# Ledger of designs, part 11: miniprotein binders against p40896

Target 1, 331 residues: p40896
Amino acid sequence: MLMPKSVALLRIRYTLEAALARGFTTVRDCGGAEGFLKAEIRQGSLNGPRLITCGHAISQTGGHGDLRSGALPASAFDSCSCHFGQVGVVADGVPECYKAAREEFRRGADFIKIMGGGGVASPTDKISNKQFCDDEIKALVDVANSYHTYVTAHAYTAEAIQNCIKLGVKGIEHGNLLDERTAELMAELGCYLTPTLVTYKVMGSDQFSAFLGPENSRKNTEVLYKGIDAMKIAQKKKVKICFGSDLLGPLYGYQTQEFRIRGKVQTTQEILLSATVTPAEMNGLGDKLGQIKPGFIADLLMMKSNPLDDITILDEPESNILFVMKEGRIY

## First folded at step 21 (miniprotein)

Design BB4
Fold by OpenDDE base, fold request of step 25:
Structure BB4 (fold): chain B 331 residues (1-331), chain A 108 residues (1-108)
Amino acid sequence: as target 1 above (331 residues)
Amino acid sequence: SKWLDGIIGDVMVYVELPEPTTDLEEIKEKLRKLAEELAKKLKEKGLEAKEVAVVVIEDGRITIVGSVTLEKPTNDAEEIYKEAKELLEKLYDGRPVKYIFVAVSDLE
């Protein structure tokens, strides 16, 4: 539901402040965060994680980024200036893909996010849909390459994942239905997988049973139980894995539960690596961020207990984090 | 590092300097106080340090990271200070210091 821009901004402020307080000193947004937020954080007018942003996720008509009901006319996609826009934009064909990607970069994007397959929360697509034609994905990749950055794709199925990564996509969001062959290819190509297990768990809970409509709830159930298996496969094949949550709206507060969920399938070291070194490398910051080394950015958590002994303490930051340091400043 | 380039200790303490300083004597004084605090905490927990690690932070950047394995486990403040001091002297490059972190571990 479209929110007034004023209300949306207030919620964004809270979300960012809360994320920092939970120990996230850097956050990558894969759709919706505008470039001006980065400036406000740098200037200190807004307290939050360092943001790496893509602007709007780029989708085909009727794709995962197109949240319009099938009953709405084509013109309904245009957001009014007074309301917070959609997470995504629609681009069909090579010229529109060029324009869409260039527009996001003009507005300060660090990378490009595309919808390479169907999703849970979108009403008019199927999870099994492969989204975008090859020439469209290639166009988006080519533009991103010209800015010396990457494209990441929302994709669940092995088919959608393979299609994207063969065309130069460097990141896969979710990947819940990947198979061993796909994981092998991802590892070979150096593609990054960002699982987001917590979003499915939370959306599927009794507490939020009304959050998704019946069809979306069915989709959610389909991918929920596969996500853990996908993680195991990806780990086995040594895919580069990043930490992610992908929680929508009021669910964002559950972002740390991803640590608890991953603790069932990953070692603590693997989880911590996915939340520090690996995402830093993915975003070209491997020499500056994610490690305690001379010359690195001073992002630190001071904790009461050792997360190596129990990863679940990171799911209880209020009790276990003494302070968060970002760029040498304690918050 | 074995902790993914992190610092883990059984006891960790830190100090924030009011102003960034290049005065080595001031830094050493702060380090001594940290060592005393560490020693006290170790004794309270019934632990002995086997390793001492020091992390120094300047304005926004980590400047020093180092650790030393102790010849003998200890909970003595002077011994901890000595080792930490030597490590600091070896690694300090003259840049301003804003934060000093010292961690000790009983882990081998």
Scores: ipSAE 0.465, ipTM 0.801, lowest interface PAE 1.0, mean pLDDT 90
Fold by ESMFold2, last read:
Structure BB4 (fold): chain B 331 residues (1-331), chain A 108 residues (1-108)
Amino acid sequence: as target 1 above (331 residues)
Amino acid sequence: SKWLDGIIGDVMVYVELPEPTTDLEEIKEKLRKLAEELAKKLKEKGLEAKEVAVVVIEDGRITIVGSVTLEKPTNDAEEIYKEAKELLEKLYDGRPVKYIFVAVSDLE
């Protein structure tokens, strides 16, 4: 069953404070983080990263964001962004898509998140299934464009990715089955890819594999390996890659392992850019965040050693971060 | 700035002033103490540095960023202070200073 709201809120506070302590001064939330969290962090009542939020993910009836499988423990896929507030919003047809997107912007969203393909966690969802009709995606993109921002889509397969980006979707979350032609198209269109491999690595490890049934364990392992291959393809084809790890959720203690996974595919410079400059650019903040330059916001990490020499120190923040500064304040 | 494009330095120290100041002599005194701390850290590690950098912050924003490459590596406090002071004097525009960072890199 779903957690009581009061317990979920206490977990979110701890998760946000922990993310800041690990050096994440800004977090883009692709789930249900509510606008009051942004206000509390801005006011200083809550210690946490700067939040860039989509409100609720938008899906069609019977889509991945509306129907979460109960076959896996909620903690395996539960994050404060995905399960806070319990379910994403549903919109069927163009008028409902307009209304749903406008409602999220009215509530303070910085961008729109949609479900563009089936997930790994559901034994009844097929990865290749398309969630929205083309006119529905166009409607969501039109609304986001009118607010001078973007749509990002949860999508795994090359077909789902291509359909989304051809209709104006700017970002792809996960993208584990990306192929070379699709990566070329993403690069041509200036689209962003945000892989999230750490969750699959952790759930496939000896420590956690017992939470999955045999079918889900096989599916999870396959998605992990394909995701590593997809990242190699994306890097080769010069796709803009952002750092992602499901940073707000019950597996938050493993979020920095994404740096190690990325180290097997990307150079240290590429990883650092993916966590700083590239996501700042994606969110229209490239002249304010992500670099140490005059006039930029004073978000700084003081490290014991240089991550350009050894990226794995970012996966050991308790031993390697001396302090975190956000907006000129030390935490 | 192209001087610190993404990385401040390998070893660094900082100070937070109780109140923002425009008193350049007070700022230079803080730089001297920071240079002494850096030199101590370098000597404890058996290292010398060829790059010195200064970052200044006020009102939640970075206001000064600068660096210089030295002709010879150093771990001497007076040499580090001299280079940091010259950077500050060149770049200082009269705005208040709240935080001062001094960093070194290109270690040998």
Scores: ipSAE 0.358, ipTM 0.740, lowest interface PAE 3.5, mean pLDDT 79
Fold by ESMFold2, fold request of step 25:
Structure BB4 (fold): chain B 331 residues (1-331), chain A 108 residues (1-108)
Amino acid sequence: as target 1 above (331 residues)
Amino acid sequence: SKWLDGIIGDVMVYVELPEPTTDLEEIKEKLRKLAEELAKKLKEKGLEAKEVAVVVIEDGRITIVGSVTLEKPTNDAEEIYKEAKELLEKLYDGRPVKYIFVAVSDLE
């Protein structure tokens, strides 16, 4: 979308404040959130969730995270120091992968996001394409390990997932075409899966199909129908599952519908753990967040009724949340 | 239901103290008022509870979490207060208190 940078900043503020109001006291962003937002939230000048960020997603030239127009050079998009709207950077070869990952950590990233397979919204990439070479993935993992954190990868197909996790990638975003053998491997290696079905449900709807080109519409439909099956497989094989939505721009308001979709496959306890304990563990915060225990950070929701009895109340936050507490402050 | 890790209580009341306090008698006075409010809510709903829980927060952190299962359901304010007070007395470690939550669950 073409938008003045001052308007983009106001939309980000609104988006973060709304997410907190919907009960998300911590949000992990897999592309686009800048480190200064963390500082503004931490000091209280901006109301919003605690942010765990990767900065830019890293891809090879022509890969899924390469959203550049073929007519524009990689650097021509940003005519000022504003970083909004850029979600990916390009790195080819081991030295560039080292540099790209280190640059994201220099900018304040908490983890590295890579494109391990193709996707629906990429103009140049097919869902089945293999992305980075093995030595490139290993380089990215080595850098993340040196910062005592992790790499997570965008990947849909069983082959892409297996390639990533065998090389030390800790997390998989989406995973809609996961098969049973790959789920067994993920569980064995202690990897995390973050399914994001709501974005494909919303983008495949009549009111939003215009955001996709014909090829991307077909890719979106494929991953939508397979995603429920993949979730069932992951659940059966005891894969560590995190909560995610992968929503673009104005669609953030649909993020709570993921609770309802997951209710078709997971128990209420499993869904709640996926939004609390499991992501806290993934991010090295398992002794500080995600539970109501002494010594934990006071991130709490006061609800009108118990979500263990009906998970769908979390998809109706305006009706069901009485207050949101983050770090002991009511918002 | 008793879920110590992620969810506490089906009906809950709370208070924010104007200033953090270590005065146990002041804290108990607040617990009594919370128990009275909670009992009123239960009676208005025609319910009784078999679990009582207390949560205390100060300085952005949860400092106390405790619960107890009763032999008989209750919606009596004094009985709820007694159980909440005993939990607090057992768990209190002298740190300041800013928020006090009292919750009940296992409703019938």
Scores: ipSAE 0.641, ipTM 0.860, lowest interface PAE 1.0, mean pLDDT 80
Fold by ESMFold2, fold request of step 25:
Structure BB4 (fold): chain B 331 residues (1-331), chain A 108 residues (1-108)
Amino acid sequence: as target 1 above (331 residues)
Amino acid sequence: SKWLDGIIGDVMVYVELPEPTTDLEEIKEKLRKLAEELAKKLKEKGLEAKEVAVVVIEDGRITIVGSVTLEKPTNDAEEIYKEAKELLEKLYDGRPVKYIFVAVSDLE
């Protein structure tokens, strides 16, 4: 059923309020959150985390962000929609990439998200595909540089990751098939990796495996068990690691399980830094967020006990967070 | 350490003032009450602390952060207050105060 704009907005409000209540005082959205939400949160009209947004993720025809049926022509994707939550746009060729990136910045984006490789949930791509030609990626990076910010890329395979970072992409989302040589290059170039392991756990569960078609189920299985190994490699090679969950819609409630999953690989200190200092640095906010220091924004969690002693208390926010403070206000 | 700046206190208490203030004597009065509450919590748990910290917030920003390591553990309200007061007096720069946090760490 076609969902009215008012219902879609109420669901977005609930999602944002819940994320704040779970302790996320700042969220970086890699597709779907439009710039107007950021303004509403700043004004206090909407309770929620501080948003760092890319607007729509940019994809080639047939790429990960192209959610159209393979039988439909490209022009069908261009149809006007009156619904919130569109996660991607399609751009082919250098001029379209310039325009798509500039449009997202015009709409209030803080950075550019691209689909640099195939994904699990896309109807038309393969995990192993590199996406975009080199000149297209360079164009997207050039636009982001002109706005004094960055491009981050969805990519799973070592080949896709290397292609992106060599062309100036600053961040890699997921990276489940990262190898040691690629991790060394990421560290050398100062790139950031944002693993999102919880989404594969949830999507592979009995409750949700029917969401995936046979090919998507196989793709999800391939990446599920490799994610732990990739994090071990990234940690060993000193790659800058950020915290992420990549959960779809109503599954946002599972986002805190990422803390528990990471406890299998990272120390409690490493996990906490990945959710605070490192992402603040990535987004040019390292002098304002992520630490309890004079002059920093008062984003604080008062916890029942110390997460350095037990990281899993962050996966139980209802029981363990006494209050959430954002910009000096208790929520 | 950079990470130690991201976590403060194993046991903590706080107060929000109705209006921001620059009245140092009013601030010290609030510190005393917080130290008493904190000491009570430590005694209830059978614990003592070797580190005392103070955090002050105004206008959405952290304005003061300070800590001190004690020679011996304590759960005495007057000792906690003395250390918190000394930190405040050393670090206070005349800016208004809206929130005051007092925390203790290094528990035994």
Scores: ipSAE 0.546, ipTM 0.826, lowest interface PAE 1.6, mean pLDDT 81

## First folded at step 22 (miniprotein)

Design CC6
Fold by OpenDDE base, fold request of step 25:
Structure CC6 (fold): chain B 331 residues (1-331), chain A 101 residues (1-101)
Amino acid sequence: as target 1 above (331 residues)
Amino acid sequence: GSRVMVYVELPKPTTDLEEIKEKLRKLAEELAKKLKEEGLEAKEVAVVVIEDGRIKIVGEVTLEKPTNDAEEIYKEAKELLEKLYDGRPVKYIFVAVSDLE
């Protein structure tokens, strides 16, 4: 998805403004958003949700963050700053992991994202791949700990999830193939799960499925059908669950459909908590965000109806949100 | 059940309690009007006050009797405000009523 930075910035502006309008007052980016965006939002030169960013997702060679075709040489590393930044950076071995994580923090990251397993859209990996060696993950965790923050991992399989969380990873993105034992361990360790069911639904839809190659389509189908079961298991085992969407490019507009999808496996209250209290806690903001209490940041949605009565109203923000207040400002 | 909420943005942040009360009265009147239009009575009154990007006050009270009377709503909201107001500037005042217990 190479795009000139100029064009990318215009799209980013639109995406951020649209997300805010849909009621998201804080958004965590798990790969690609540069730190300067946060500064611009804080200064008011850019309107959007408060951003929590990791910078680039850190991946091994041939991992989910390495989007190079297998036919390309090792030297085909695009380091040019003139185009839209890569979602990921490649780091192999402990020293490179140290460097990569430190670089993201230098550039303003709030946390570290790693590719702990294979993905759907990456060309050279399998979903079943466990990514990074133990010492590499530990290195990344150690660096994040030194900055008093967390590592979250892209991981689908029980194996990949367990591997990450046993090494101190505090978040799991997706987790579609987790089992009961894995969920129990996640709950025990206080690990946060961020399901992203809507991305698979949208990518697998008739409208967008043609953009996936046959292998990616197969992988997408696999995680789509398992994702709802994973949510049931995670909920049953009382895993801390955050709200997520993980939509790409023009698909960001579908982010509210996650509310509807989750309504199949979570109560309305659980869904709302996953979009407020729980992610605030995960990001060390539990005393500032996610509740309407004195001293908290004034992030509010004024709505025509109570989402507690019907969660689907949050999937129709244009009809149901009167205004969004972020940090005491109405947008 | 049904909930109705109204709000006001003050032109300038104020610490003048009388000014805040005046705005609160107007909000109560607006709420009462909406309740009457919908054929509803409030069982609960809530007040939220915001300034400088932070929530200042959050208070709620269950009414002894359901009402759609502006003065009764105002009375309850005013009492919450007087009890909870800390003297810091106020920019936004929200008042909500509900027929839900």
Scores: ipSAE 0.491, ipTM 0.812, lowest interface PAE 0.8, mean pLDDT 90
Fold by ESMFold2, look of step 22:
Structure CC6 (fold): chain B 331 residues (1-331), chain A 101 residues (1-101)
Amino acid sequence: as target 1 above (331 residues)
Amino acid sequence: GSRVMVYVELPKPTTDLEEIKEKLRKLAEELAKKLKEEGLEAKEVAVVVIEDGRIKIVGEVTLEKPTNDAEEIYKEAKELLEKLYDGRPVKYIFVAVSDLE
């Protein structure tokens, strides 16, 4: 639970450098990366992607982001990246939600991350559980609106998703049990979906599944199978889809495999847009990032071959990336 | 659930097998303590090793008899590691016990 800051910083340095080398020039972190890391990268004392951060994910007592009881087994093999370091804070009731969100913005957060539904790898919560009360979610959204940004929520089920987006949440992380009606509502409200399928695939592999308990293994399998279907539904209904994976979690080396998984569901063009244009727009950077145009920030990959012909070359970055440019600098 | 798991993150990757074994011993001691606190024993021991965010080593074994003894858990985890270790760097070590009675 508790680690010296000097040790934590050394471990993060390796992770950030690796992500940049894999071609991720901008990363949105949904828990654990504090705002001071963003400044160190801008200053050049750390090599890494540009960071868009929420600081700490906000959870209620006993929720998915609450590491104070029963959550440690879940955090080691959880399908969510919000359990890294001091990755979550607990807020119960409207006043605590106001305070927690304002504190994250004071610390440099670019957006607010909340837990809108239960996780996969915890024996103490169910994926169907509704986490925050409506007034609490609205309080968090109100604070984010006052800072001219957004709330994104961890949520798997159609019911949890609908509750969040009707209360003004703009993004959904995971969304594996999304149905057609919910996808229609997301598209209508201009909401963003960020699937994260690679962790479930890795957790379900023969080599890894031995570390899940029987109930958590069953939960994981259900979530994996349904997540692929949910992405198909989201595409059909024209939901805005962003590329996502665990960048700072223990399984960060599998991040590029998300490109392969999406290749079974999306066209190569759709995948590239989900990793560039769409997330830039979600974060208010659509006039600066995500495209190769005069006046845009010089974030570029030089590839050995064309990913439009074969998206899987992005899952083989060591063989296919000739250089990574971020803000005009080659790394 | 039916599983208890502990892990350690090394400050930098290592290929020092003796250092890795010492970490396994400490993890086994932690697992044994947790099992005894809950009044449980386990018949299954498993090890996962991660480097560069990728799984490098996975092994599991089912015991003849349930145990909550740290030395026995360590010996099983050590055997799995020695059989499967390929000499590449290690950053994370996970040890789990399951099939709890």
Scores: ipSAE 0.000, ipTM 0.394, lowest interface PAE 11.6, mean pLDDT 79
Fold by OpenDDE base, fold request of step 25:
Structure CC6 (fold): chain B 331 residues (1-331), chain A 101 residues (1-101)
Amino acid sequence: as target 1 above (331 residues)
Amino acid sequence: GSRVMVYVELPKPTTDLEEIKEKLRKLAEELAKKLKEEGLEAKEVAVVVIEDGRIKIVGEVTLEKPTNDAEEIYKEAKELLEKLYDGRPVKYIFVAVSDLE
């Protein structure tokens, strides 16, 4: 839903501060966060995690980034400078893909996010849809490569994942319906998987039963059911896994529940690795972030208990985190 | 295993080794107190030093004998610091102890 930009900014401030307080010193946004937020955080005018941003997720017409109902005319996708709420932009064809990616970089994106397959929250696509033609994905990848960065794709199905990664996409968001062969290929190509199991759990809960319409609720149930299995497969095949949550709007506060959910599939060490070293490496920060070593950025959590003993401690940051240090500053 | 950590922020970054050692002693005392309260003994001591947003020193040592004695913790931490300290300004000192080897 579109909201006034002023209101959105206030909510963003709260969200960022809360994320930092929960122990996240770096957050990658895969759609919606604008580049100016990074500058404000770096300058100290806004307290929050270090942000790695893609700007808008780039989607085809009728794709996962196109949230218009099928009944709306094409003209309904108007951008308003006074409102905020669009996670994605629509780009059809190679020229539009070039332009869309370049525009995100112009506005300060660190990487590109694309919708490579259908999604849960989008009303007009199916999860089984493969989105974008090969030339469009290649165009997006080529632009990202020219900026010496990567493309990550929203993709659930084995088909969509394989299509993306064969064309040079370096990250897969979600991947709930991947199979063993796909996981093997991801590992071989050094592709990063970012599961986001908590979003499906929360959206499917009784508390938020009205968050999704009937069709989206059905889709949500489908991917939730398969998500744990996908994680097991990915672990088995030694896919590089990053920590993610993909919570929207008011759901963002549940981000730490991903630790608890992953505890069913991953060891504590694997989970911590996915939340530190692996995502740092994915984002070209492996020599600066994610470890307690000389020369690294001083991002630290002081905790009452050792999360290695119980990963669920990280799902209760209010009780267990004494302080968060980001870049040598205690918050 | 269980770990206890303490830290101090220096008012100003310092290169005065004696000042750093003094802070380290206080940290050791705090650690010892916490260990005793929890019924724990340290088997290793780790020191982390931070300056200007960066980690400068990381070191650890396994203790010959588990201890919750402040002076023993201090001794080991001090020796570790002396070994690793390169004379650069120090802003934060972290000391951690673990019951794990």
Scores: ipSAE 0.336, ipTM 0.730, lowest interface PAE 1.0, mean pLDDT 89
Fold by ESMFold2, fold request of step 25:
Structure CC6 (fold): chain B 331 residues (1-331), chain A 101 residues (1-101)
Amino acid sequence: as target 1 above (331 residues)
Amino acid sequence: GSRVMVYVELPKPTTDLEEIKEKLRKLAEELAKKLKEEGLEAKEVAVVVIEDGRIKIVGEVTLEKPTNDAEEIYKEAKELLEKLYDGRPVKYIFVAVSDLE
């Protein structure tokens, strides 16, 4: 991506400022955030959360991240919006995978994001093709390991997830169709799951049915419910679950609704840990972030009431957050 | 027939109704061109925006006569905006048509 700094700032500035105001002091971006934004935030030229970035998601030719459309309605309302408004990177074969991952690290990435499986599956589409060959996934993992970090993968189906994690992928984004055996394997291997259910909730809503048609609404509602079931299985099997919405794009206002959706499956304590301790651990920051303790970075929210009593107050940040502190500074 | 939709992203959020109307005119022109290329006419017009990262259907209207004329589409979209816009800052503006043929 050779986008000038001024254009990138205009496009994403409001999204980042809104995320910070909603209480997200650190955001992990799985595609779309440029590395130069970190410097702008550190300098104070841009108010925003601490960024943990992958740069561009990496896909095979014709894979899920091989975008053909830059249009919001087409891209954003597809089954996955993780490449919203950004061009993905295509790599085929081991040498290209090495180069693509190294290029993202050169540009300042903290981890590697890959498209490890196909798009949204229906109940009748039970087999999704694997994306990348085994040697390609191993190459991507080897590069990430050499930088002392990890690969996370977009994957929906049990087969795609198992293939990725057996090859050393540490994180799975979405995972809507995982099964009990897959969850057992994820827990055994210490893998992280980051569901992002709010997108399907929004696209399955009556509002979108009236806008985009009932077929799209029904499909997204089915995927949402499968994702809720998958999260129940993952929670029961003690998979490490991170909070995520993957909404740094135009639909950022729905980010906090994920807290409300998680309330259907997780206890309030589990949800809070998934948004604090667990993602800090995943990113090697467990001794600096995610808890209020001496020696930790001063990232804090002052709340009007206790989210342990009612998690939905986190979906109402305008009414419930008194201030946001990031690195000791009030915003 | 399916729904046809066009949109624009603004560089900065705006509450300036005249700025939004100018964008609606350009979107109506694009939409009319798409309809004419497919030999279609539409009987429903909708305006949708994104405010603070959330989708808002500003309004919808069903026409007495189907149209693929840019000025007619713009007139309906403008009237929906003028009557129903809630005044919150807008970053994305959509115009959609449906009930094709």
Scores: ipSAE 0.165, ipTM 0.626, lowest interface PAE 4.7, mean pLDDT 81

